# Designs tried in a protein design chat: VH-VL binders against q96il0. Part 140

Target 1, 167 residues: q96il0
Amino acid sequence: APERGAERRDTAPSGVSRFCPPRKSCHDWIGPPDKYSNLRPVHFYIPENESPLEQKLRKLRQETQEWNQQFWANQNLTFSKEKEEFIHSRLKTKGLGLRTESGQKATLNAEEMADFYKEFLSKNFQKHMYYNRDWYKRNFAITFFMGKVALERIWNKLKQKQKKRSN

## First folded at step 5 (VH-VL)

Design mh2e (framework fv_ebronucimab)
Fold by ESMFold2-Fast, scan of step 5:
Structure mh2e (fold): chain C 167 residues (1-167), chain A 120 residues (1-120), chain B 111 residues (1-111)
Amino acid sequence: as target 1 above (167 residues)
Amino acid sequence: EVQLVESGGGLVQPGRSLRLSCAASGFTFSNYGMNWVRQAPGKGLEWVSYISSDSGSTSYADSVQGRFTISRDNGKNSLYLQMNSLRAEDTALYFCAKDTEWGSFSFDYWGQGTMVTVSS
Amino acid sequence: QSELTQPRSVSGSPGQSVTISCTGTSSNIGAGYHVHWYQQHPGKAPKLLISRNSNRPSGVPDRFSGSKSGNTASLTISGLQAEDEADYYCQSYDSSLKAYVFGTGTDVTVL
């Protein structure tokens, strides 16, 4: 590995890991679903001889995962909060208490909740549209850099074969 | 400049509790997992506990499982270790250590440590 | 706790090379987990010296190098200098313990 590449320090993306996995040194692996985002984190193998381009790709993938997990964690928390507020509002309108006689949270049936789902989706339409746009942009960038890394690896293999044959 | 400063160590009797703190500066604390690592006088390093950047995941060495609790306050750039049911073998210098990068499983910055002595 | 095995001490003269071995098991180094190395001067905190088997962090001199083969990792200090006199620890991850493991530590003495 080039010493300059080996000396580079990677900065860990925020919030990407809620799970401390055992790590194999030779491949990526997938962890359990995150508590808030419900997405499975990918723990990327960091090769000993990682090139600057490979590092850039890995960091881009890690940053994209962090962004994606953060978006869905926030979305799920917002959904849960607004769901509770909706249920409380409807129960108050009906003159009902917020908890049952057994102390459990009072709930609405599926038909009553249909109004909440419709409202939540409509309210968040613009946000989801921008999420999809940014998701496509990020995946395009990742695909582009994956192509560059693949070409770099092919080129390096060809260089090694040529050098070996010329020796 | 990255700095980690531990505090809260001291002399305690076996069976009692102690809480350690680590104040972080010079980096975005909320972006990194944090660890506690200890070193008994004249002995080697022993990893104690880990907490993820968002507190969603924690793990502990078998020797402290059920007795120690790691926590953090990202708004205060602080890491904590609540130590209950302390034993003589918990006597050590306790270091706060920062994850290098997600997936590396190494520690790039360490504090100077805080000494915990359990009447040994 | 299962820990990684290192020699207690190694010594050398200025300008010479010394090598420190770190031997693990099938649940850690033998399982393919990376080995990292830390340098600790007396009374000081450990400093990350080598990451991911052989990578030097910024500011670490070229004379420090790491390698790994099977269950064993090695740290080599070439051109030994007085300031290299310190304790050196290897570190990996153990899948059976689901925990980070450190080596027993090696005292490097510069004669």
Scores: ipSAE 0.000, ipTM 0.465, lowest interface PAE 19.9, mean pLDDT 79

Design mh2f (framework fv_ebronucimab)
Fold by ESMFold2-Fast, scan of step 5:
Structure mh2f (fold): chain C 167 residues (1-167), chain A 120 residues (1-120), chain B 111 residues (1-111)
Amino acid sequence: as target 1 above (167 residues)
Amino acid sequence: EVQLVESGGGLVQPGRSLRLSCAASGFTFSNYGMNWVRQAPGKGLEWVSYISSDSGSTSYADSVQGRFTISRDNGKNSLYLQMNSLRAEDTALYFCAKDQDYGHWAFDIWGQGTMVTVSS
Amino acid sequence: QSELTQPRSVSGSPGQSVTISCTGTSSNIGAGYHVHWYQQHPGKAPKLLISRNSNRPSGVPDRFSGSKSGNTASLTISGLQAEDEADYYCQSYDSSLKAYVFGTGTDVTVL
């Protein structure tokens, strides 16, 4: 790829993809998978009369999404980097170059790659365990606030009906 | 670079018409609602008109309702304001401004403005 | 068109804190619609300073903060600096007018 191609990439400088809502939407919008995390971003619709509780829930969901995307972008980068390093180290240990006699990129067989996957999973076990713990904590908090928002909306509807009945 | 550039302002006689344009670049124009906001010399900001991303919805300040028409051409990344039956009170710097996001959010990107002077 | 009410001017010395109020009605701020704040230097276009009551866009210093209570929103500038000398406008949406409304504007002077 030419050097010009790098400067013409549409990815934002911060690494955030350019994601815009559709022309008309009164609901959340789900975008294409992010280039780095491979997760679909959710663009939240915000009505102008959003309650403080609804705002708290939305911010929690947005913060959780950003945390989740950062985790997987970093994890995918780490996986790719360590995979390449593993392949290079194995080829060096065998006394082989990074290219075959035909000029093709040298690769490892399935049995050798299985060793890498096992090692990577073992090495990252604690990291993934902490991720899962934090993921469950965040989802518990989101579920809790979703319940509070639901109760608020029910209460507001009941209060509105009572006023219409002049009770 | 995200920017809006207004044009079409000038000196015009009362009762005449003028058409303003706003050229957008650096963002997906068709995804955002657009606004016209004006500021009379030495005075505050006054919202003039809104158009939705798909042109399906428009709204106007009471002071310009029936005289001004907002429109857009998403294929040309352009916003327009057709001003008819101009009055001295319409004298102002006219800004185009982009909705921050879907819904009635803040105006996050503004043009430099184009000056409209209505005088005999 | 109905405007949101701001003080005409506010002044302070460098390092002080100043607060600008923005008072609406039951059809706009009182109805729960968000308040946004803009900073305008002479001869320049307005710049978004605070969105949705208290959110700071990228590039806006921590010295600027927003809050809302009932039908009144406030912009607070802490550690006032000479460059903060500008006009400040609040903005909301009015359900009865079905229109965006701006505040009357506040001129901030750094003594």
Scores: ipSAE 0.000, ipTM 0.482, lowest interface PAE 18.0, mean pLDDT 81

Design mh2g (framework fv_ebronucimab)
Fold by ESMFold2-Fast, scan of step 5:
Structure mh2g (fold): chain C 167 residues (1-167), chain A 120 residues (1-120), chain B 111 residues (1-111)
Amino acid sequence: as target 1 above (167 residues)
Amino acid sequence: EVQLVESGGGLVQPGRSLRLSCAASGFTFSNYGMNWVRQAPGKGLEWVSYISSDSGSTSYADSVQGRFTISRDNGKNSLYLQMNSLRAEDTALYFCAKGTDYSRWGFDYWGQGTMVTVSS
Amino acid sequence: QSELTQPRSVSGSPGQSVTISCTGTSSNIGAGYHVHWYQQHPGKAPKLLISRNSNRPSGVPDRFSGSKSGNTASLTISGLQAEDEADYYCQSYDSSLKAYVFGTGTDVTVL
């Protein structure tokens, strides 16, 4: 039977690699950066006695992670594609080859790339504004529920202390 | 208007191979992950395979792993499914389905499907 | 492979409400993976009806709503109309199977 406690990397349909945390862990596990998004995926520990509030927080964090992974994977792919197209176009205009004599990709200097970065930022300004708005909204919700969970845990500890005192 | 048009289905004998194609239009094909989903006659939907926008990642249902290969040609706006070692239980209508940006685990547009019948 | 359980059929009269349940396990719906719903008319391709548990795509009437609690998701159709007669499928992702999973499907009949 395979060892469930070992770290295991799996590929999800979203294109994000998954990690399986060790069986005896009571903590969330963080994987290496995803190939496309450059963000580290988190596998959440689910306690046996998870409260409805804790479940709501976990699901919100899982949903936010997937949304964030998809946004940055798409953004990074778009950036890379447009960057390569720009470099190819400029090298062709200069009459230069796509690769150096050593076989490495030919590159443009920082000044030459400034035009590309300026255009890319301008083109994607609205997209990034909407991302930031949604990101703040999601993080506000997560922070709010984290506060509620923390308060619930404090109340549970106080109730337990009171019970032990009365016994 | 987003359109997905499947082709390549037909009657084929067990153990043989068949290649399905899906022609996409109305969206930037190279920006989205693509899927194949099948439906046996009178039965429900079953996910078959996924390919990422850049072909860097693929995945398959256990029932087809090692027999089917998903691929794409972004220059032709086309998705493919190479089906080898076909079995009677592979008989189904095969749909091409588009993934979404923030819900890649869901399918926002579907083709009409192409029928694959595996029989002697 | 179908991993999510739906009732085989539900029926109602025009103007009534019907609810379709979709029950999964701790490796899919219970693990917090989103549930999507599809409507399929006879002889037609499925159409995305509800995404990410409760989001309505552009063009879907507000009488369609989705919800999720624990291992179960539900699709509610209020103000039932004749054109709602179709098969309905839920769908999620399963971490143990490493695959998308669909529900068994529910046939909605409008009397």
Scores: ipSAE 0.000, ipTM 0.456, lowest interface PAE 18.5, mean pLDDT 80

Design mh2h (framework fv_ebronucimab)
Fold by ESMFold2-Fast, scan of step 5:
Structure mh2h (fold): chain C 167 residues (1-167), chain A 120 residues (1-120), chain B 111 residues (1-111)
Amino acid sequence: as target 1 above (167 residues)
Amino acid sequence: EVQLVESGGGLVQPGRSLRLSCAASGFTFSNYGMNWVRQAPGKGLEWVSYISSDSGSTSYADSVQGRFTISRDNGKNSLYLQMNSLRAEDTALYFCAKDKEYGNWSFDYWGQGTMVTVSS
Amino acid sequence: QSELTQPRSVSGSPGQSVTISCTGTSSNIGAGYHVHWYQQHPGKAPKLLISRNSNRPSGVPDRFSGSKSGNTASLTISGLQAEDEADYYCQSYDSSLKAYVFGTGTDVTVL
């Protein structure tokens, strides 16, 4: 078990890299972009005497980050695959090879790519709508628990004042 | 030896449905796009439909759009054409045809064809 | 749908040369799309004869040649033989239809 109260983020199935925050950090740390999601992961600082409520908030924030990274890793893979299929299909239709005479990958003009982007966005509208709904739901929950943690900290400070006053 | 063998054709009444199959052998089926091309008796060739190697892309001639569905099963080396709301003008010999290569989208191998007759 | 225009028939004697034209529009051949040619004997499946305007697949005799200029492609058969008696079809892609298009077909008769 980690006896220093610090934990390292494990590599997720979506390809999120393991990352250690700098030593002597007392704040959350932001790492390099993930290979698949292209999002920067946040490593959360764990206080020495973290309360169960603080732990629940931290776990919720970590779970939300993992969900968010998995969503974008999958979306980026889908986008890349469909983009390549679209380009290959259009090059095939034009009777062109996958590479130009100069040996470079053959490309489509901006107008043809605009058609792909419009279609991709339209096709994924419902998926993005559900993502936004879940994102708002998760952020509402996080805000709610942040409020609870704030109230707990206020109560603890009041209890500390009470003890000082009674002594 | 590359072989494409069509089946499923027959006599069918207008408005009915029919499913054609094409069994492929002698090449790596999953690496190539596939097509359906038809030929009405005594008439010329008409391209019907295309499907990419991974089923990620399909396209159809305007004459069949919304009525026909192309599909494939790479595990079975098979190509399919689901034909709905058949019309007399769909009467033709239906060929399965293999893409040559990307950028050379000519059809390098063809099956013998399966005859579809839409008549009352 | 628009088709590529070919002559209905051409004829020649053994040893002579015949040329089949394939005329398209600015949305297909004129747009730079490649032209392919197929040979079909009666009762048989089509066979790829010329790919990408002028390329001969392995096994196709060198007496078959293709060319393309502007809106028109041509297939030339030199040293005409009795076995060349068949239907010939050109094929390209049409950007306005977003579909592959075949020619009307040409019947070659060897007299």
Scores: ipSAE 0.000, ipTM 0.452, lowest interface PAE 19.0, mean pLDDT 80

Design mh2i (framework fv_ebronucimab)
Fold by ESMFold2-Fast, scan of step 5:
Structure mh2i (fold): chain C 167 residues (1-167), chain A 120 residues (1-120), chain B 111 residues (1-111)
Amino acid sequence: as target 1 above (167 residues)
Amino acid sequence: EVQLVESGGGLVQPGRSLRLSCAASGFTFSNYGMNWVRQAPGKGLEWVSYISSDSGSTSYADSVQGRFTISRDNGKNSLYLQMNSLRAEDTALYFCAKDLSYGRYTFDYWGQGTMVTVSS
Amino acid sequence: QSELTQPRSVSGSPGQSVTISCTGTSSNIGAGYHVHWYQQHPGKAPKLLISRNSNRPSGVPDRFSGSKSGNTASLTISGLQAEDEADYYCQSYDSSLKAYVFGTGTDVTVL
């Protein structure tokens, strides 16, 4: 979901905005990937007549995005750190220097890195399970509030229809 | 949008060398692993080589190990493939491909490719 | 090399469903490595269609779906459309080769 965006394409996330001027920037905008998380941030459009319920939905989406960005920024940092430590340790074990004779970083082949990849995935399995559980909880809450916003819109349309009949 | 543009392909005689380049734009190049994938005329895809975001890790298909060298310049948003001791079986369209994220073996964006023909 | 096996070609009519199999070994798909799928139109670069066995990237129609069981992964295209006429490749990682491997490719023809 968070990685769905390059520069803004035509479909904004549904349920956030009730009023949209005819200009292009009346919807949510998707930015470039964050340096640390590699996820694209969403910049939410705030309509002039946003209801308190719509505001709650938007803030929940913003909070969920921030949580998601932070989780993946931390995961990427952990991956990079542990990868560097693994390479350093393996080169020491083989009696090799950290740099080649040309001064470039020494590297491990795919065979040697396969052990790190498997260990990293296994070690982070529980962490990813907790992430998935929280992700589902957050998306359930978002879906629930989207439903509430939809019901509010239906109710307001019905109220407007009744008011027109009275006039 | 993400864009990858390969260059440097051409006709070359067996035993000679070529250097391919890939210019990247529309994403933070230094955050992603990069790959070279090739496709011989009328044939399927074959993964050739990988380089990590910081150049700290590289890997190669057995068919090119010892002959090809992958490298990158993050300051120029560029990926390279130095191909030495070229053989007829290296004749292919060479694609530059970007890792999705974290994992280095899922390609979310590809260039149009540059054709390398090894023939006398 | 441990190239993944796909049928050479599959044909269908508009609105029909077609399924493409991708068969590996115990060193790749059977070892639990993810399978990804790419679509390639003639003269064009491949496009990521399905990642991590069954995950559909944004912009890919719901009629494309992926599954995996044991040593075999499958790509199903429901409601076949003319624009689906393309080559399809599966991809995984092989622990014995220490390399990523592609399938032999399947040509989908829409009659």
Scores: ipSAE 0.000, ipTM 0.445, lowest interface PAE 18.1, mean pLDDT 79

Design mh2j (framework fv_ebronucimab)
Fold by ESMFold2-Fast, scan of step 5:
Formats: sequence, structure tokens, C-alpha cells
Structure mh2j (fold): chain C 167 residues (1-167), chain A 120 residues (1-120), chain B 111 residues (1-111)
Amino acid sequence: as target 1 above (167 residues)
Amino acid sequence: EVQLVESGGGLVQPGRSLRLSCAASGFTFSNYGMNWVRQAPGKGLEWVSYISSDSGSTSYADSVQGRFTISRDNGKNSLYLQMNSLRAEDTALYFCAKDVEIGKYHFDYWGQGTMVTVSS
Amino acid sequence: QSELTQPRSVSGSPGQSVTISCTGTSSNIGAGYHVHWYQQHPGKAPKLLISRNSNRPSGVPDRFSGSKSGNTASLTISGLQAEDEADYYCQSYDSSLKAYVFGTGTDVTVL
């Protein structure tokens, strides 16, 4: 699992973390980076008078965030695991142990690691292309709904002004 | 300590209705999505229904869509499943299950289940 | 119905390792959704065993480990013990169904 240095909990290095957004917040807010994806989650403020359109936008943004978090957490873990497997495999082929005489992790040189990076990129090319396509589609949908929400808010403000003027 | 306690199960005839309840304690119920998951005798787990923390979103498995209704009362820390037009295939142990957090699609706590038997 | 495919049963002797596979499709595991694992003893509720492919919740022994590659996730139980005799279910989310999906379940027998 990724190490987070100074952000790590002092009393319990268990790997279980809790994060709860403040209940009294009146705005969206950004949480700490996820251990696996290294992305900061957005916790959305939900107004009591949230319109159906605003709810659709929020849920779309939440679903997009979860999809994005899951993709990068999976990708980062896959990269780390396959990298270690590659290193272990190459060290075994060379008749070397997994650790040096000083107890440090044995490493491969840049030329040897280039083979792993080429293989990993090639293997994941289609997956990254699909990610980029879906990221683009999701952001287009979010932008579209943001536009609809903005128009709704403008219309509501105009209605309020008309009502005040007529009364 | 987190606890989920289901109730309302029993023997019911096909075509009849039954309402299940789940009482939650040990966490801020209004902050989490809730689920019903069932398990027919000797069979595997099947997700049944979901409700968001604010009741603004619900979803159902195709097998129960139009027949079951999920609801919650955050003031009472309670989750409900209204089951109408019951069929023999609905016979199962029904579990209440809590989402880990918003946007996560798995369960950290489960109740012990309540048995629903649909038989003539 | 279960959407994710698991072997019906696996068996091993105390101290050995067993691995349970969980195979999905392009709309769930293949789409990048995490795989989670639950352990269920007879007459008991399921218990979260592994979350987000490989994370162990507090209280779960380190002999349980998870991994995921492509459309397949695996749960490995090392140092198999009598208390591990249970049913194991994988679970993910399916974007086409807009639903949580469970595996068919695997019965682990300690011989």
C-alpha cells in the first residue's frame, strides 16, 4: 500500500481510514488524497432546496469521481504489483536474491526497467485510450448539465425580479 | 458499535405483501446509502435494492422492479422494504447492508437477516 | 442471478494456500470497478474480507490477500485454517445494469 509520510496516522498504521465531510458546510469541499488513486475527492454540499436538475448534475459528478478514483487506484496498484513481479522475475533469472547484502531492496538498472515500461504501456494502451474517451464523454455531459443548471438559476433570478416588480 | 437489525420476515402466500424493517445504530444513519441483499436457501447473494442517504435516489434489481419499494426514515434510523406481489422465487433471507461511503459500491456492515418464505 | 463467475468449490489442507478466482465482463471488473470479497460462515451474515481489490479491513488476518488483473480478481488464503471453512463471494458494480453484482460463490473446504 502507498505510504503517505507526514499525513500518516501516528497511533494506528492499520490502513483503515475515516473521512467525514463537515455537516455544517454550505459549499462543496475537497478531502485528503486517496491512498491508492492519489486523487482528492470532492464532497458535495446538498442544499435542502436542491432542484431535480441540480441533483442530476451532482450525481453525475459523484459517479464520474468514483469512476475516476477506481480507474487510477486500479492502475496504480496494477503498475506497482507488475513492477515488483518483473523485478523479482529478472532477479531470479540472474540468480540474485530480492535484497542486497545490506538488506536494501535489489534494483534493476534503467536499461532493464525500460523493457518493463515498454511492455506495461503496450499492454495498457487500449485501456488508457478507453479511459481518455470516457473521461472526455463524462466531462462533456457534466459541462452540458452545468449549463442547464446555470440557465435554471438565471431564470429563477429573473422570475424573482419580475415578481418583486409586479408586487 | 455499528449494528443493523432486520425484522418483519415471515411466511406469506404468493401474491400477498410484506414489509421489512432494518434498525440502525452506532453511526450517523443519514450520511450513508443503504441496501437490501437477499440469499435464497442454499444459494448465493443477490443485491435487491439501494437508497441514497437523502432518499433522492433509489434503484432495484430487475427481478423486483415494480414490485418492491425501498424507503428510509432518517429521524428513526430505519430502513424499509415494501414487498408487493410476492412470488415463490422471492423466498430468501433478507439482509440490510450499509454502504462504506458515498460513491463507494460495497458494504462494510451487514445485519443478521430476516427470513421471508413465500409458499402456498 | 449472479453476474460474476467463481468456482463452485475449492479445498485444501491446513497450512496450504488456496486461490479463488472471480471473472467478470467489460461492464464491471473490466470497466475498472473495484472487486470486494465477503466471507460467510453457515448461519451468519457476510463479513467484508477484502475491499478495493486488495485492502484488508481492520481485524482481517494478513493470510487473506486479493488481486485484480483485467476481467479477473483473485482471493488467496495462505496458511489455511479450519476456521476459513466458509462461503466466499466477490462483488463489484456493473455499469450496464446500474447495479451491484455478486459472484456465484465459492465453498472453501478444509480437509
Scores: ipSAE 0.000, ipTM 0.442, lowest interface PAE 21.3, mean pLDDT 80

Design mh2k (framework fv_ebronucimab)
Fold by ESMFold2-Fast, scan of step 5:
Structure mh2k (fold): chain C 167 residues (1-167), chain A 121 residues (1-121), chain B 111 residues (1-111)
Amino acid sequence: as target 1 above (167 residues)
Amino acid sequence: EVQLVESGGGLVQPGRSLRLSCAASGFTFSNYGMNWVRQAPGKGLEWVSYISSDSGSTSYADSVQGRFTISRDNGKNSLYLQMNSLRAEDTALYFCAKEGDFYGSTWFDPWGQGTMVTVSS
Amino acid sequence: QSELTQPRSVSGSPGQSVTISCTGTSSNIGAGYHVHWYQQHPGKAPKLLISRNSNRPSGVPDRFSGSKSGNTASLTISGLQAEDEADYYCQSYDSSLKAYVFGTGTDVTVL
């Protein structure tokens, strides 16, 4: 059996876009933000009679999304980790505890944090440039295969039309 | 909440026929595709057959194609598997399973408890 | 049948982590079809454990997690418990066979 299903959730309309795609949809669906990457995942519709070209295009799009999600999840975790380490290091240097008199987490002012942001951006500059390069390469490949799929669909329509001729 | 109960299994001789039934409850049966999955004693799971919610589409594993026929009666909340020309290698526990779907991605949930079919002379 | 390949058995001690691999081909997992995981206790029907590579159904503990890369999907059980002793099966769809395919199954033993 082709990748398909007939299951539907009995969910209120306000919940449908968060938990599942609209009924009878033949489109991709955008989900809620991932907790690590903060990016919204796309749930790609898998047609019953997907052609090899359609499959290749869908696979490329899924792979690109996974790569993008993984990159930003790792980047956000690295940022959070290094930010905490920087704050703890600076508070230790000042002879301050990790908590204030009120029991809240001790923080640095904006001027003190400027050094961290400057260093983080500089350190990750090359990494972000390579990310952008790969992002454009992937989008070019996706556009190319979208064109091939469009041509295949035109050809299939022409063949189906020919089969319906009576003479 | 959702329940599937298989029946109709038994001992049958090679070349004979047997009809399995699956009674569904706790969900709107006519809205979901249904599957048969089998498991030979001490072996793994093997998908057997699928039927769409409206019976408009059916499919079969190559090993049973031409011998087995899946059908359903939405008015009776029942799924069937007509097994013809049975072979020793068809000996297995046969499970009824409800289709789970998310944008064309299909899994099986829930499953019935299974009905045992033994093909032996 | 083009079955997905799993290790025959995996073992661990309570509290440890174990990982089960599920290897397919370009016509199933490699083609981007999702992988689903089932848990089967002796004498019982299979139960859905993970859907769509990594989605955990309600009622399944968060110590079960799934992932996929290329032709291979993995199920990881962290904080292994005695009740996790069962057979585990992966499942996908194969475009060449036009059929659903299951893994060969993995017996998880808690020592």
Scores: ipSAE 0.000, ipTM 0.508, lowest interface PAE 16.5, mean pLDDT 81

Design mh3 (framework fv_ebronucimab)
Fold by ESMFold2-Fast, scan of step 5:
Structure mh3 (fold): chain C 167 residues (1-167), chain A 120 residues (1-120), chain B 111 residues (1-111)
Amino acid sequence: as target 1 above (167 residues)
Amino acid sequence: EVQLVESGGGLVQPGRSLRLSCAASGFTFDDYGMNWVRQAPGKGLEWVSYISSEGGSTSYADSVQGRFTISRDNGKNSLYLQMNSLRAEDTALYFCAKDTKYGRWSFDYWGQGTMVTVSS
Amino acid sequence: QSELTQPRSVSGSPGQSVTISCTGTSSNIGAGYNVHWYQQHPGKAPKLLISGNTNRPSGVPDRFSGSKSGNTASLTISGLQAEDEADYYCQSYDRSLSGYVFGTGTDVTVL
C-alpha cells in the first residue's frame, strides 16, 4: 500500500475515555482522567481468595465510582452547553457577531462570565445538594464495610493464633 | 453493532410467573446499568426497573415493587426480569434498554421488545 | 410513577415547524436533571433523538433541536417531513423515585 495506516483505535463512539489496567496486577491502579467527567477511574484488584464481605465492599466502591463518574460527566456536559448558549445570547444582546474579525470565537471577560457561573450554580443548587447527600451516604456505607472487612481480618488472625496455641 | 434482544414473553394467566431475558452484544456489558421499560398496547412508555453495572443496586417502579426482580449475569451478557403475581395491568411490550455512558441518564440503545399478555 | 407532562398531539404540514413541551416537577426537571427525547415509529422500538437537553446523537438531522428552561423542556422539529410522523417521549431522572420518568407522549401527525 502507498501509505500505511496509523495505530488502530476502537470503533466505539468518539469521546469515550477508556483505560486498560496491566494484565497482571496485585494492586488497584488509577487510569487517566475521563474525557467527560475529568475524574480518574480506579480499576480494583480482585484477590483470588476474596471473601464475600470483601467482594461486597469492592462492588460498592465500583458502583460508587460509576455513580460519581456519571454525575460529573453529565454536569460537565450541561455546563459546557449552557456556557456556550449564554455567551451567544450575551453577544447577540450586544449586537456583536459570534466570531471575531480573525474568525475565532468571540468571548466574554471574567466579570461578564460571573453572571453565568452564578446562575448555573443557583439553578443546579438542588442537584448538587442531592449529590452531596448521596456522596456522604455512599462514603458512610463504604467506611462501614471497610470496618467490617478489617474486623474479619483481625478475627481470622486471632483464629490462627488460637490454633497455634493449641499445639 | 450494539444489539439487545429480548425473549421470554407470551400469554400467561393472572397470578402466574414469567421470566424475561435480554441478550446483549456489541459493548462491554459489565460497564453499564440496564433497564426494563414497558409499553401497554396503545399507551406510553413506563420505566419498570434498573440494575447497576455490577448488580449491587436495583430499583423498581412502585407498580411492580415486591413482585418483579431484576437481575443480570455479566458472564453471559444477559439481563433478566422475574415477574411474579402477574396482573392484567402488567400486559405490555417489555423493552431492554441500556444506560448511556457516564451519567447522561438516558437510554442510547433499546431492544425490539417482547410481548407479555396477562389474560384468562 | 409520576410522568412528565406533554401535549397529546401536535400536527403540521411538510416544511412547517412544530414544538413539543415537556413539563416536570421539582424532583426531576426542576431539580436540574437533563431531559432526553425519543422518537418511536409505529411498531418499532424508541430511538434516542436528543440527549442532555440539546445534544443530537450521530445521525440525527439538525432539524431536531432541544431546549430547557426551568421546569420545562421543548423539542422543536423544523422543516417537518413525512418520516417525522411518530410518537415523541421526553425522559428525565427523578431523585425522589431513584429512577427514570417518561413523558406522557406526543403524537406528531404530518398532514
Scores: ipSAE 0.000, ipTM 0.484, lowest interface PAE 18.2, mean pLDDT 81

